VH-VL binders against q8ixk2r445to577. Designs and how they scored, part 3

Target 1, 133 residues: q8ixk2r445to577
Amino acid sequence: FFGMLQNKGLTDYCFDYNPPDENQIVGHQVILYLCHGMGQNQFFEYTSQKEIRYNTHQPEGCIAVEAGMDTLIMHLCEETAPENQKFILQEDGSLFHEQSKKCVQAARKESSDSFVPLLRDCTNSDHQKWFFK
Short names: E, the ipSAE of ESMFold2; O, the ipSAE of OpenDDE; V2, 0.75 times the mean of E and O plus 0.25 times the DockQ between their complexes.

## First folded at step 9 (VH-VL; framework fv_traxivitug)

Design t9 (at its last look DockQ between E and O 0.13; V2 from the best seeds 0.00; counts 0 for: pae E 17.2 > 2, placed apart)
Fold by ESMFold2, look of step 9:
Structure t9 (fold): chain C 133 residues (1-133), chain A 124 residues (1-124), chain B 107 residues (1-107)
Amino acid sequence: as target 1 above (133 residues)
Amino acid sequence: QVQLVESGGTLVQPGGSLRLSCAASGFTFSSYWMTWVRQAPGKGLEWVANIDQDGSEKYYVDSVRGRFTISRDNAKNSLFLQMNSLRPEDTAVYFCARGPEYDYIWGSYYFDYWGQGTLVTVSS
Amino acid sequence: QSVLTQPPSVSVAPGKTARITCGGNNIGSKSVHWYQQKPGQAPILVVYSDSDRPSGIPERFSGSNSGNTATLTISRVEAGDEADYYCQVWDSSSDHVFGGGTKVTVL
């Protein structure tokens, strides 16, 4: 799959990656922002290695979750996908992180009006359902 | 399957003490905040106390502060409520409830599993 | 101190829609959770984070939260939905975690 990765429950919000330094794409958090399709910040690829790649820029980034964390951050992609970069996009739209056994959910960032994807216990919530547009 | 089983509720005289227990199973107990909620007969729900994952943070409703102590034993998957200086207004069913795994994230601050409760009656 | 105000009762005919309100100053800036409690039973979570449903809760239970009012909506109400319903928020210093409860009567 390639395109804008949209949340079902938080309607019209998409994965968005806008690192403060375009030459240092590693280590920053993925956010959710209104889907607009302008520029390259909202285009991701779901690969046969179960990666979510940010590959509209070089070097290519792969979304990861570090052990004990719940935030989605950008790492460099590797030839063989590490376990912390593997996500299963299921037929019902759930996005399962294999290593942590948790699902990606749209969430409000602490006490703010901004939104982020975070790992949570898997439920049937529409905030845990994702699709490419 | 998540289970929470309360015990220790009984009749006690005003000024007395009582210790409630909650046995947890079916989840990683040490990863969750735990909570006591009570309900007086014919009344609504009232939050009583909660405790974080390792027991370093504890919070209480004003009416019980200084009289009640919440605690946990993660090795035994157990939550406790020590109740001292009991008053007739403490009469209620006391529920054990599972709180959030992540204490600062607003989407997880709710009580998703509840025990069936244990009745505490404070009267002479 | 954020007081949560619920109507004490709501009556609804079977098959119609029940709306249970939870009023609070600026409650739209908070996450609101909803519980169903039948007589002699423990509460169960029916809606969390304003509009999410736990596993096993029918889609006819839904929620919204904006401004000073959060609302639990039960569409296509069944006799089995007759229960008390509580809204809940969590502020780190709040004494008013739960609303006072609303008895839903299906008639």
Scores: ipSAE 0.000, ipTM 0.507, lowest interface PAE 17.2, mean pLDDT 85
Fold by OpenDDE, look of step 9:
Structure t9 (fold): chain C 133 residues (1-133), chain A 124 residues (1-124), chain B 107 residues (1-107)
Amino acid sequence: as target 1 above (133 residues)
Amino acid sequence: QVQLVESGGTLVQPGGSLRLSCAASGFTFSSYWMTWVRQAPGKGLEWVANIDQDGSEKYYVDSVRGRFTISRDNAKNSLFLQMNSLRPEDTAVYFCARGPEYDYIWGSYYFDYWGQGTLVTVSS
Amino acid sequence: QSVLTQPPSVSVAPGKTARITCGGNNIGSKSVHWYQQKPGQAPILVVYSDSDRPSGIPERFSGSNSGNTATLTISRVEAGDEADYYCQVWDSSSDHVFGGGTKVTVL
């Protein structure tokens, strides 16, 4: 699967990554933004290694969850996907993080009009359902 | 299960006073904000007043400020609405509601349980 | 202050899908909640935080919110779904605001 990763509950919002430096793509948080077909900021790929790759430039970035964190941070992809970069996109649309055993949920950034994907306990909420478009 | 039962609604003349009560059961009353919402005959819902868990914070819709007083007795699991200087436009079914509940993820407030309401009619 | 606009009525045949809209300036940046009210009865929360469903509410009820419009969708409509539906938001300047309500008639 590849393309825009869109949330079901938060309609018309997609995974978005826009690093300040295109030559330094790692270390920043993945956010949610209105889905648009412009540029490469919203192009992701779900791989056979269960990675969510930011497929724009080399080297490729992969979404990771750092220890003790609930945010999605861009790391470099590795030849063998590390445990903190493994996700399961289930049939019901839920995006499950294997290591934390939590689901990715669309959430409002505190005191902001912005949105971010966060790890939360798995529920049946449409805000935890995702699909590629 | 959560139950909210309003009482006290009756016919009253303009300028009169009335006290509504709401009896709560099925939950820890003192842990929740409580709310009054009203609905004029054949009209929509209108938020009237909120009160926090211990009554230290109270909020009102502009049209009732200075005339209505929301209060609660946590020992009796009861919510009250003292209505003074009543006007014909205050005629409505008054609902007791639990909440607002706060969603920390979305920063939103909603009312998860409502009573059947009590009718207040202000007419000469 | 915030104003929420709903169509006065929506008609739908049994088994079909009803869509009730709630319009507001930049409502997509707010969380919208929906209540069902049948004649002479208390309102019932059917959707909260745009798309979350309380326990006991059928999955036929769903919500979405983007741009200037929130939508309550009732799929596979049944006779029992006939009711008034109200959207609601919270605003720091306007407190709790309800839409005007939409009467859903099942034909």
Scores: ipSAE 0.018, ipTM 0.653, lowest interface PAE 6.9, mean pLDDT 91
ESMFold2 (binder alone), look of step 9: mean pLDDT 91; pTM 0.938

## First folded at step 10 (VH-VL; framework fv_traxivitug)

Design t10 (at its last look DockQ between E and O 0.02; V2 from the best seeds 0.00; counts 0 for: pae E 18.3 > 2, placed apart)
Fold by ESMFold2, look of step 10:
Structure t10 (fold): chain C 133 residues (1-133), chain A 124 residues (1-124), chain B 107 residues (1-107)
Amino acid sequence: as target 1 above (133 residues)
Amino acid sequence: QVQLVESGGTLVQPGGSLRLSCAASGFTFSSYWMTWVRQAPGKGLEWVANIKQDGSEKYYVDSVRGRFTISRDNAKNSLFLQMNSLRPEDTAVYFCARGPEYDYVWGSYYFDYWGQGTLVTVSS
Amino acid sequence: QSVLTQPPSVSVAPGKTARITCGGNNIGSKSVHWYQQKPGQAPILVVYDDSDRPSGIPERFSGSNSGNTATLTISRVEAGDEADYYCQVWDRSSDHVFGGGTKVTVL
């Protein structure tokens, strides 16, 4: 799949990546932002290796979760996807992180009015359902 | 007579901030999407930001997102662009442009009236 | 990234026809808009929704859009048509914004 990765429960919000330096893709947190499709920040590819790629820039970024953390951070993609970069997008729309056994959920960033995707225990919440648009 | 008049462009050092204004007249400002478009010297047009007629939706080109904030005051018929962390590549003439009415047909997003622009120069 | 491709320049003799192309993958499924910009001036909308003209734009400006190419046509070109011309689309896919512009020179 390629496109905007949208949340079912938090209507009209999409995965978004806006690194402060367009030449330094890695090391920043993925956020949720109003879906608009303008520019490069909201386009992701779900690959056969179960990666979520930010590939509108070079070098390509892949979403990862570091061990013991719940935030989605951009890493460099590798030829073979590391375990912390593998997500299963299921038929019901849930986005399962294999290594942690948790699901991606839309959540309010605790110190602000902004939203981010975070790992949480898997539930049937629409805030844990995602689809490409 | 639709009029859009930009102001606030000046010389600013890299890392500085600047606020642009656009005064609108001759139409129901609160019914229209509004837009900033810029043009670097000798270069083409580049869309910068849009704002919905009620201010509830704002969109930015990737190179300015997180640094620029578009806003509007419908009571004062005014559009604004707050520009922070300015870089030399932000040097351009900035145009205020009128977008479509709220109920526009998908894909019919175009800019039918433009201001004359205000020059922003970012250099040491 | 998807871009709208315009030739950098077109030269045309007075009284002849200028054709300015805007290339994009499947651009025929999108509404294309065109702007004229003279040196030191703001752009002016000359065609919208592929082929419609705003009030005050002469009938000799026309547009078409099919397949991978949209075209702005200026019939009976006058010296006053010398300008830069930009195509533009807008939708929620990866295709949006302005083409690179075409300088039309009237010899």
Scores: ipSAE 0.000, ipTM 0.511, lowest interface PAE 18.3, mean pLDDT 86
Fold by OpenDDE, look of step 10:
Structure t10 (fold): chain C 133 residues (1-133), chain A 124 residues (1-124), chain B 107 residues (1-107)
Amino acid sequence: as target 1 above (133 residues)
Amino acid sequence: QVQLVESGGTLVQPGGSLRLSCAASGFTFSSYWMTWVRQAPGKGLEWVANIKQDGSEKYYVDSVRGRFTISRDNAKNSLFLQMNSLRPEDTAVYFCARGPEYDYVWGSYYFDYWGQGTLVTVSS
Amino acid sequence: QSVLTQPPSVSVAPGKTARITCGGNNIGSKSVHWYQQKPGQAPILVVYDDSDRPSGIPERFSGSNSGNTATLTISRVEAGDEADYYCQVWDRSSDHVFGGGTKVTVL
């Protein structure tokens, strides 16, 4: 699966990653932004290694969850996907993070008008439903 | 238990003003978006206005913009709808409804609890 | 803006299954919610986020949403299920939108 990773509940919002330096793509938070389909910032790939890969730059980035955090941060992809980079995109659209046993939910950033994907307890909420478009 | 109780509905003449109130209890009022929905006699449901938890955001259906003002007093667990320049087509039962909690957001905005409504009649 | 289309009425025999549709362009990509309203009463949320059910709502009530049609299904219909049913979505482009409502009559 590849393309824009769009949320069902938060209508017309997609995974978005725009690093400040195109040559240093790791270490920043993945956010949600209006789906625009203009390419690199909203293009992701779900791989057979259960990675959510950001492959518009080299080296390729993979979304990870760092210890003690509930945010999605870009790391470098590795030959063998580390545990904190493994996600299961379920048939029902839920995106499950294996290590934390949490689901990715579209959420409002605290004290902000912006939105971010956050790890939360798994529910049937459409804010936890994702699809590639 | 969540409870919403509307009040203030009455008969008014066209061009008149009216202020509706909604008293909330049984939940942390300040944590939720609040909404007014109305229903004209024998007609369907129509969204009227939303207000954010801290009152910093307010949204209205086009037909009432500039005439109606939604507000809230979190200290008193109260929601209000100030209606000015009332028209016959504003005649309806007005329901107070609870919206989503802060983190659970725009997009899937549904109304999980409703009051019994208060009737506003605008007629000469 | 978005328009939600419901049939004006649905008739069903007791014990049978009623299906109420809510049509909209690409509605399957949106979250659909359903409300039951009996005469003289406030609406009650019966299904939210397409298929989730609030506590206290019987499992006879279920929802689905795909393509251009959302559906509220009421299985083993009872006389007490006779009511008007409304679908609803929120869209940043069209704000809150209700369907026109469907009157369910239990024969």
Scores: ipSAE 0.013, ipTM 0.635, lowest interface PAE 8.4, mean pLDDT 90
ESMFold2 (binder alone), look of step 10: mean pLDDT 91; pTM 0.941

## First folded at step 11 (VH-VL; framework fv_traxivitug)

Design t11 (at its last look DockQ between E and O 0.11; V2 from the best seeds 0.00; counts 0 for: pae E 14.7 > 2, placed apart)
Fold by ESMFold2, look of step 11:
Structure t11 (fold): chain C 133 residues (1-133), chain A 124 residues (1-124), chain B 107 residues (1-107)
Amino acid sequence: as target 1 above (133 residues)
Amino acid sequence: QVQLVESGGTLVQPGGSLRLSCAASGFTFSDYWMTWVRQAPGKGLEWVADIKQDGSEKYYVDSVKGRFTISRDNAKNSLFLQMNSLRPEDTAVYFCARGPEYDYVWGSYYFDYWGQGTLVTVSS
Amino acid sequence: QSVLTQPPSVSVAPGKTARITCGGNNIGSKSVHWYQQKPGQAPILVVYDDSDRPSGIPERFSGSNSGNTATLTISRVEAGDEADYYCQVWDSSSDHVFGGGTKVTVL
């Protein structure tokens, strides 16, 4: 799949990546932002290796979760996807992180109007449901 | 088992002050946002105030801004509401409610456990 | 902040289905939570995030939310379901908004 990765529950919000330095794309958090389709910030690829790639830039970034964390952070993609970069987009729309056994959920950042994807215990909430546009 | 027990509700004159307490047990108090919700006699529920896990963010309904202060003491598993310049319209049962555990959860700010409430009556 | 509109009352026969609506402009873009309150008691959460149930809430309680209406549905209503029911959302100004409440009467 390639396109905007949209949340079902948080309507019209998409995965968004806007690193402060476009020449150094690793180490920053993925956010959620109103879907707009402009530029390269909201286009991701779901690969056969179960990666979510930010591939509008070279070298390519892959979404990862660092040990003990619940935030989605950009790492460099590797030849063989490491376990912390593997997500299963299930038929019900849930986005399952294999290593942590948790699901990606749309969340509001601590009483702000800013939103982020975070790992949470898997539920049937629409805020844990995702699809590509 | 999660328990929230409010105390401090009593009769107070208009213009007076009162401090409500909520004792929490059965969970890691410091992991959760905490909330006060009130209900005037015969009326519906009204949110009053929220406080973040570490106390660094506080939010209030407009009608109490500048008069009420929410606070918490995580070492004592306690939530507080300092109420100043009380008005007859503040007469209500005040409930302590537990908010979300996560750092951020969209739409997850719901109140999964409630105390029994404490009655505040503001009357001459 | 947004206003949430609930009917003041709903009557339902035992064993039938009660539907309690919560109206708001584009409420389908928000997560809706529902509380049951019996006289003299604290509210209890019965549905959160539109359609999820906390542990201990029977599956007879269900929720939906789309467009301008969220709905709490109570299937196979029992006398013990007689209560006031409130919907609640988060507003972007960090306010929590409750509906005015719906009294469910089981006749």
Scores: ipSAE 0.000, ipTM 0.547, lowest interface PAE 14.7, mean pLDDT 86
Fold by OpenDDE, look of step 11:
Structure t11 (fold): chain C 133 residues (1-133), chain A 124 residues (1-124), chain B 107 residues (1-107)
Amino acid sequence: as target 1 above (133 residues)
Amino acid sequence: QVQLVESGGTLVQPGGSLRLSCAASGFTFSDYWMTWVRQAPGKGLEWVADIKQDGSEKYYVDSVKGRFTISRDNAKNSLFLQMNSLRPEDTAVYFCARGPEYDYVWGSYYFDYWGQGTLVTVSS
Amino acid sequence: QSVLTQPPSVSVAPGKTARITCGGNNIGSKSVHWYQQKPGQAPILVVYDDSDRPSGIPERFSGSNSGNTATLTISRVEAGDEADYYCQVWDSSSDHVFGGGTKVTVL
């Protein structure tokens, strides 16, 4: 699967990554932004290694959850996907992080127009449902 | 370094009122949910109240509803608990605790930092 | 309404492993958090979201959660680990719920 990773509950919002330095793409938080389909910042790939890759840049980035965190941070992809980079996109649309046993949920930041994906207890909320478009 | 310092705990008679304060430092106070948790002498921990970052949402344990009011002043990095109509069973050490940073959608809510607590004693 | 059940006490010899259980109906579907509290001190978060460990907490502390039981495991127990330990969850009907606490004694 590849393309925009869109949230069901937070309508018209997609995974978005826009690092300040195009030559240094790791270490920043993945956010949610209005789906615009303009390519690089909202193009992701779900791989057979259960990675969510940001591969519009080289070297390729993979979404990871750092120890003690519930945010999604961009790391470099590795030959063998580390445990903190493994996600299961379920048939029901839930995005399950294997290591934490939590689901990715669209969540609000301080302002009503700022959102991020966060790990939370798995529920049937549409805010925890994702699909590629 | 994250720090939470409670104050205001004292001896009060049943039916009396008391206001607790919590001074926060070492983090952006306005970014976090804040919580009060209490512990009766020799007993376990009991959640008391939560307050959202902007104060627009407040939640209470049933036993204090209508009597306690949680509030905050983000400009002063301060959390408050106004306690009215106090009862002997409200006697406890009251802890200030930090909750989640982002807008909380009901699910995982834990307390990653706690103050040392302030003792409230309700007795005739 | 929701109740978390912990054993009142656990005794362990130094260097051995202590396991503290937290029982609850279908607790495996919830995020369980654990706190350490020593006499006269503030509680300290030692495990959150079932098995995640805050920065600064030693790897000797680990957590698991499945079915009706969550477990805090303290390996290679030290004298300094003697404390009360509390599990906690959020419940839509009971708000924040704490277990009764477990006193861990290092023999």
Scores: ipSAE 0.009, ipTM 0.625, lowest interface PAE 9.3, mean pLDDT 91
ESMFold2 (binder alone), look of step 11: mean pLDDT 92; pTM 0.944

## First folded at step 12 (VH-VL; framework fv_traxivitug)

Design t12 (at its last look DockQ between E and O 0.05; V2 from the best seeds 0.00; counts 0 for: pae E 10.2 > 2, placed apart)
Fold by ESMFold2, look of step 12:
Structure t12 (fold): chain C 133 residues (1-133), chain A 121 residues (1-121), chain B 107 residues (1-107)
Amino acid sequence: as target 1 above (133 residues)
Amino acid sequence: QVQLVESGGTLVQPGGSLRLSCAASGFTFSSYWMTWVRQAPGKGLEWVANIKQDGSEKYYVDSVKGRFTISRDNAKNSLFLQMNSLRPEDTAVYFCARDYDYVWGSYFDYWGQGTLVTVSS
Amino acid sequence: QSVLTQPPSVSVAPGKTARITCGGNNIGSKSVHWYQQKPGQAPILVVYDDSDRPSGIPERFSGSNSGNTATLTISRVEAGDEADYYCQVWDSSSDHVFGGGTKVTVL
């Protein structure tokens, strides 16, 4: 799939990546932002290797979760996808991170009006359901 | 140590008025929306009113609009509920609660112990 | 207007699992919060944003929310879990809605 990755429960919010320096795309957190489709910030590709790629710019970035963390961070893509970059988008819309055995959930950044995707124990909550548009 | 302490509940006749107070301590009061929730004897919880951090926005359940006024004094860390034209149906324990996240949907993470208002002849 | 439907009561044996439902039209698109209230006490928050626990709430309290039903699950129920439980959502710019409450009895 290619497009904007939207949350079912947090209506009209999409994965968004806007690093402060577009030439240094590694190491920054993926956020959720109102879906708008402008520029390259909200376009992602779900690959046959189960990667979520930010590939509208070179070099290509792949979403990863570092060991012991719950945040989604941009890494460089590799020829063979590392385990920490593999996400299973299931038919029910859940987005499962295989290495951690957790699901991606829309969450509010503490005491703010900002939202981020975070790993949480898997539930059937609509805030853990995702789809491409 | 967050504390919320309500006061002012008493017996009042129908048509009367009463002012409730809530004293807050242990947190930055001016950084939070504040809420009143009531519970009639033997009944469930009912949201009554809330107020923005700076007092500029106030919202009420329909059954109390025009009769109740929520207010706050951030210098004194105090929340108030002015209740006018009281009815027997307003009989309840009134709780003061701290909340935030107006944009996503608020939840009430700390509650006072409540003050009982009885409206009866 | 918005109505959250809870069963009036649930009975559960010690050590077993209690499930408390909160029904509402498309409640899965909203954040659902849960409160515990023991007799003569103020409510306390036990689950927020569908499935998150405040600090100090044991992991045996869990939540889910999808479609028309949110559920609070209490595993390995203890006598101290006997209480009334309320679900709550925010449904419009100014409306906060509580369910009618569920009395959990540990027998």
Scores: ipSAE 0.005, ipTM 0.619, lowest interface PAE 10.2, mean pLDDT 87
Fold by OpenDDE, look of step 12:
Structure t12 (fold): chain C 133 residues (1-133), chain A 121 residues (1-121), chain B 107 residues (1-107)
Amino acid sequence: as target 1 above (133 residues)
Amino acid sequence: QVQLVESGGTLVQPGGSLRLSCAASGFTFSSYWMTWVRQAPGKGLEWVANIKQDGSEKYYVDSVKGRFTISRDNAKNSLFLQMNSLRPEDTAVYFCARDYDYVWGSYFDYWGQGTLVTVSS
Amino acid sequence: QSVLTQPPSVSVAPGKTARITCGGNNIGSKSVHWYQQKPGQAPILVVYDDSDRPSGIPERFSGSNSGNTATLTISRVEAGDEADYYCQVWDSSSDHVFGGGTKVTVL
């Protein structure tokens, strides 16, 4: 699967990554932004290694969850996907992070009108449902 | 399964103090805001207080400000409500509730069975 | 300060449809949640985010919200639906606010 990764509950919002430096793409947080499909910022790929890959740059980036965090951060992809980069996009649309045993949920960033994907306990909420478009 | 169990409710005299506890299980307690909601006998639901995941933010209904203190121990999966200078109008069943945060606000998706606090001379 | 207004009571015959309103100034711009409470029991979330339904809640329960009125609709009402129902919103200025509650009686 590839394309825009869109949230079901938060209508018209997609995964978005816009690093400040195109030559240094890792270390920043993935956010949610209105789906526009106009650029590379919203193009992701779900691979057979269970990665969510940001492959519009070289080297390619993979979404990871750092220890003790609930945010999604861009890391470099590895030949063998590390445990903190493994996600299961389930048939019901839930995006499950294997290591933390939590689901990715669309959430409001504190004290702002911005939105971010966060790890939360898994529920049946549409805010935890995702699909590629 | 998510479970919330309140305790500590009893009969106290006006001006007295009481500490309520809520034991949480079945979910990652430290990931959620937690709330106390009370219900006077034969009356409706009233939000009392809530507390952020790390305890850095606490909010109260006006009528309890300065008298009630909400706190939590994430290591023990516990929520507390210290109630001082109690008044007869504080008489109510006190519910512990989990706040579910989402993009447009918060709601209470799980509740305990409540504990009765009676303030009477 | 947000104020939510509910009718104190609603009566409905079995198999019919009950509608419980929750009035508030521009409530349509807020997310409204609904709780069911039976005597001696804790409240149960039955509708959240205006119209979403938790797992285990029958499809007979639905919600809508627009303008100055949110509505909880219970279709094909059963005796077991007899309860108090509360609407609730969150507001940055008043935190969480509940409506006064509506007692639904199944005739």
Scores: ipSAE 0.031, ipTM 0.716, lowest interface PAE 3.6, mean pLDDT 92
ESMFold2 (binder alone), look of step 12: mean pLDDT 91; pTM 0.937

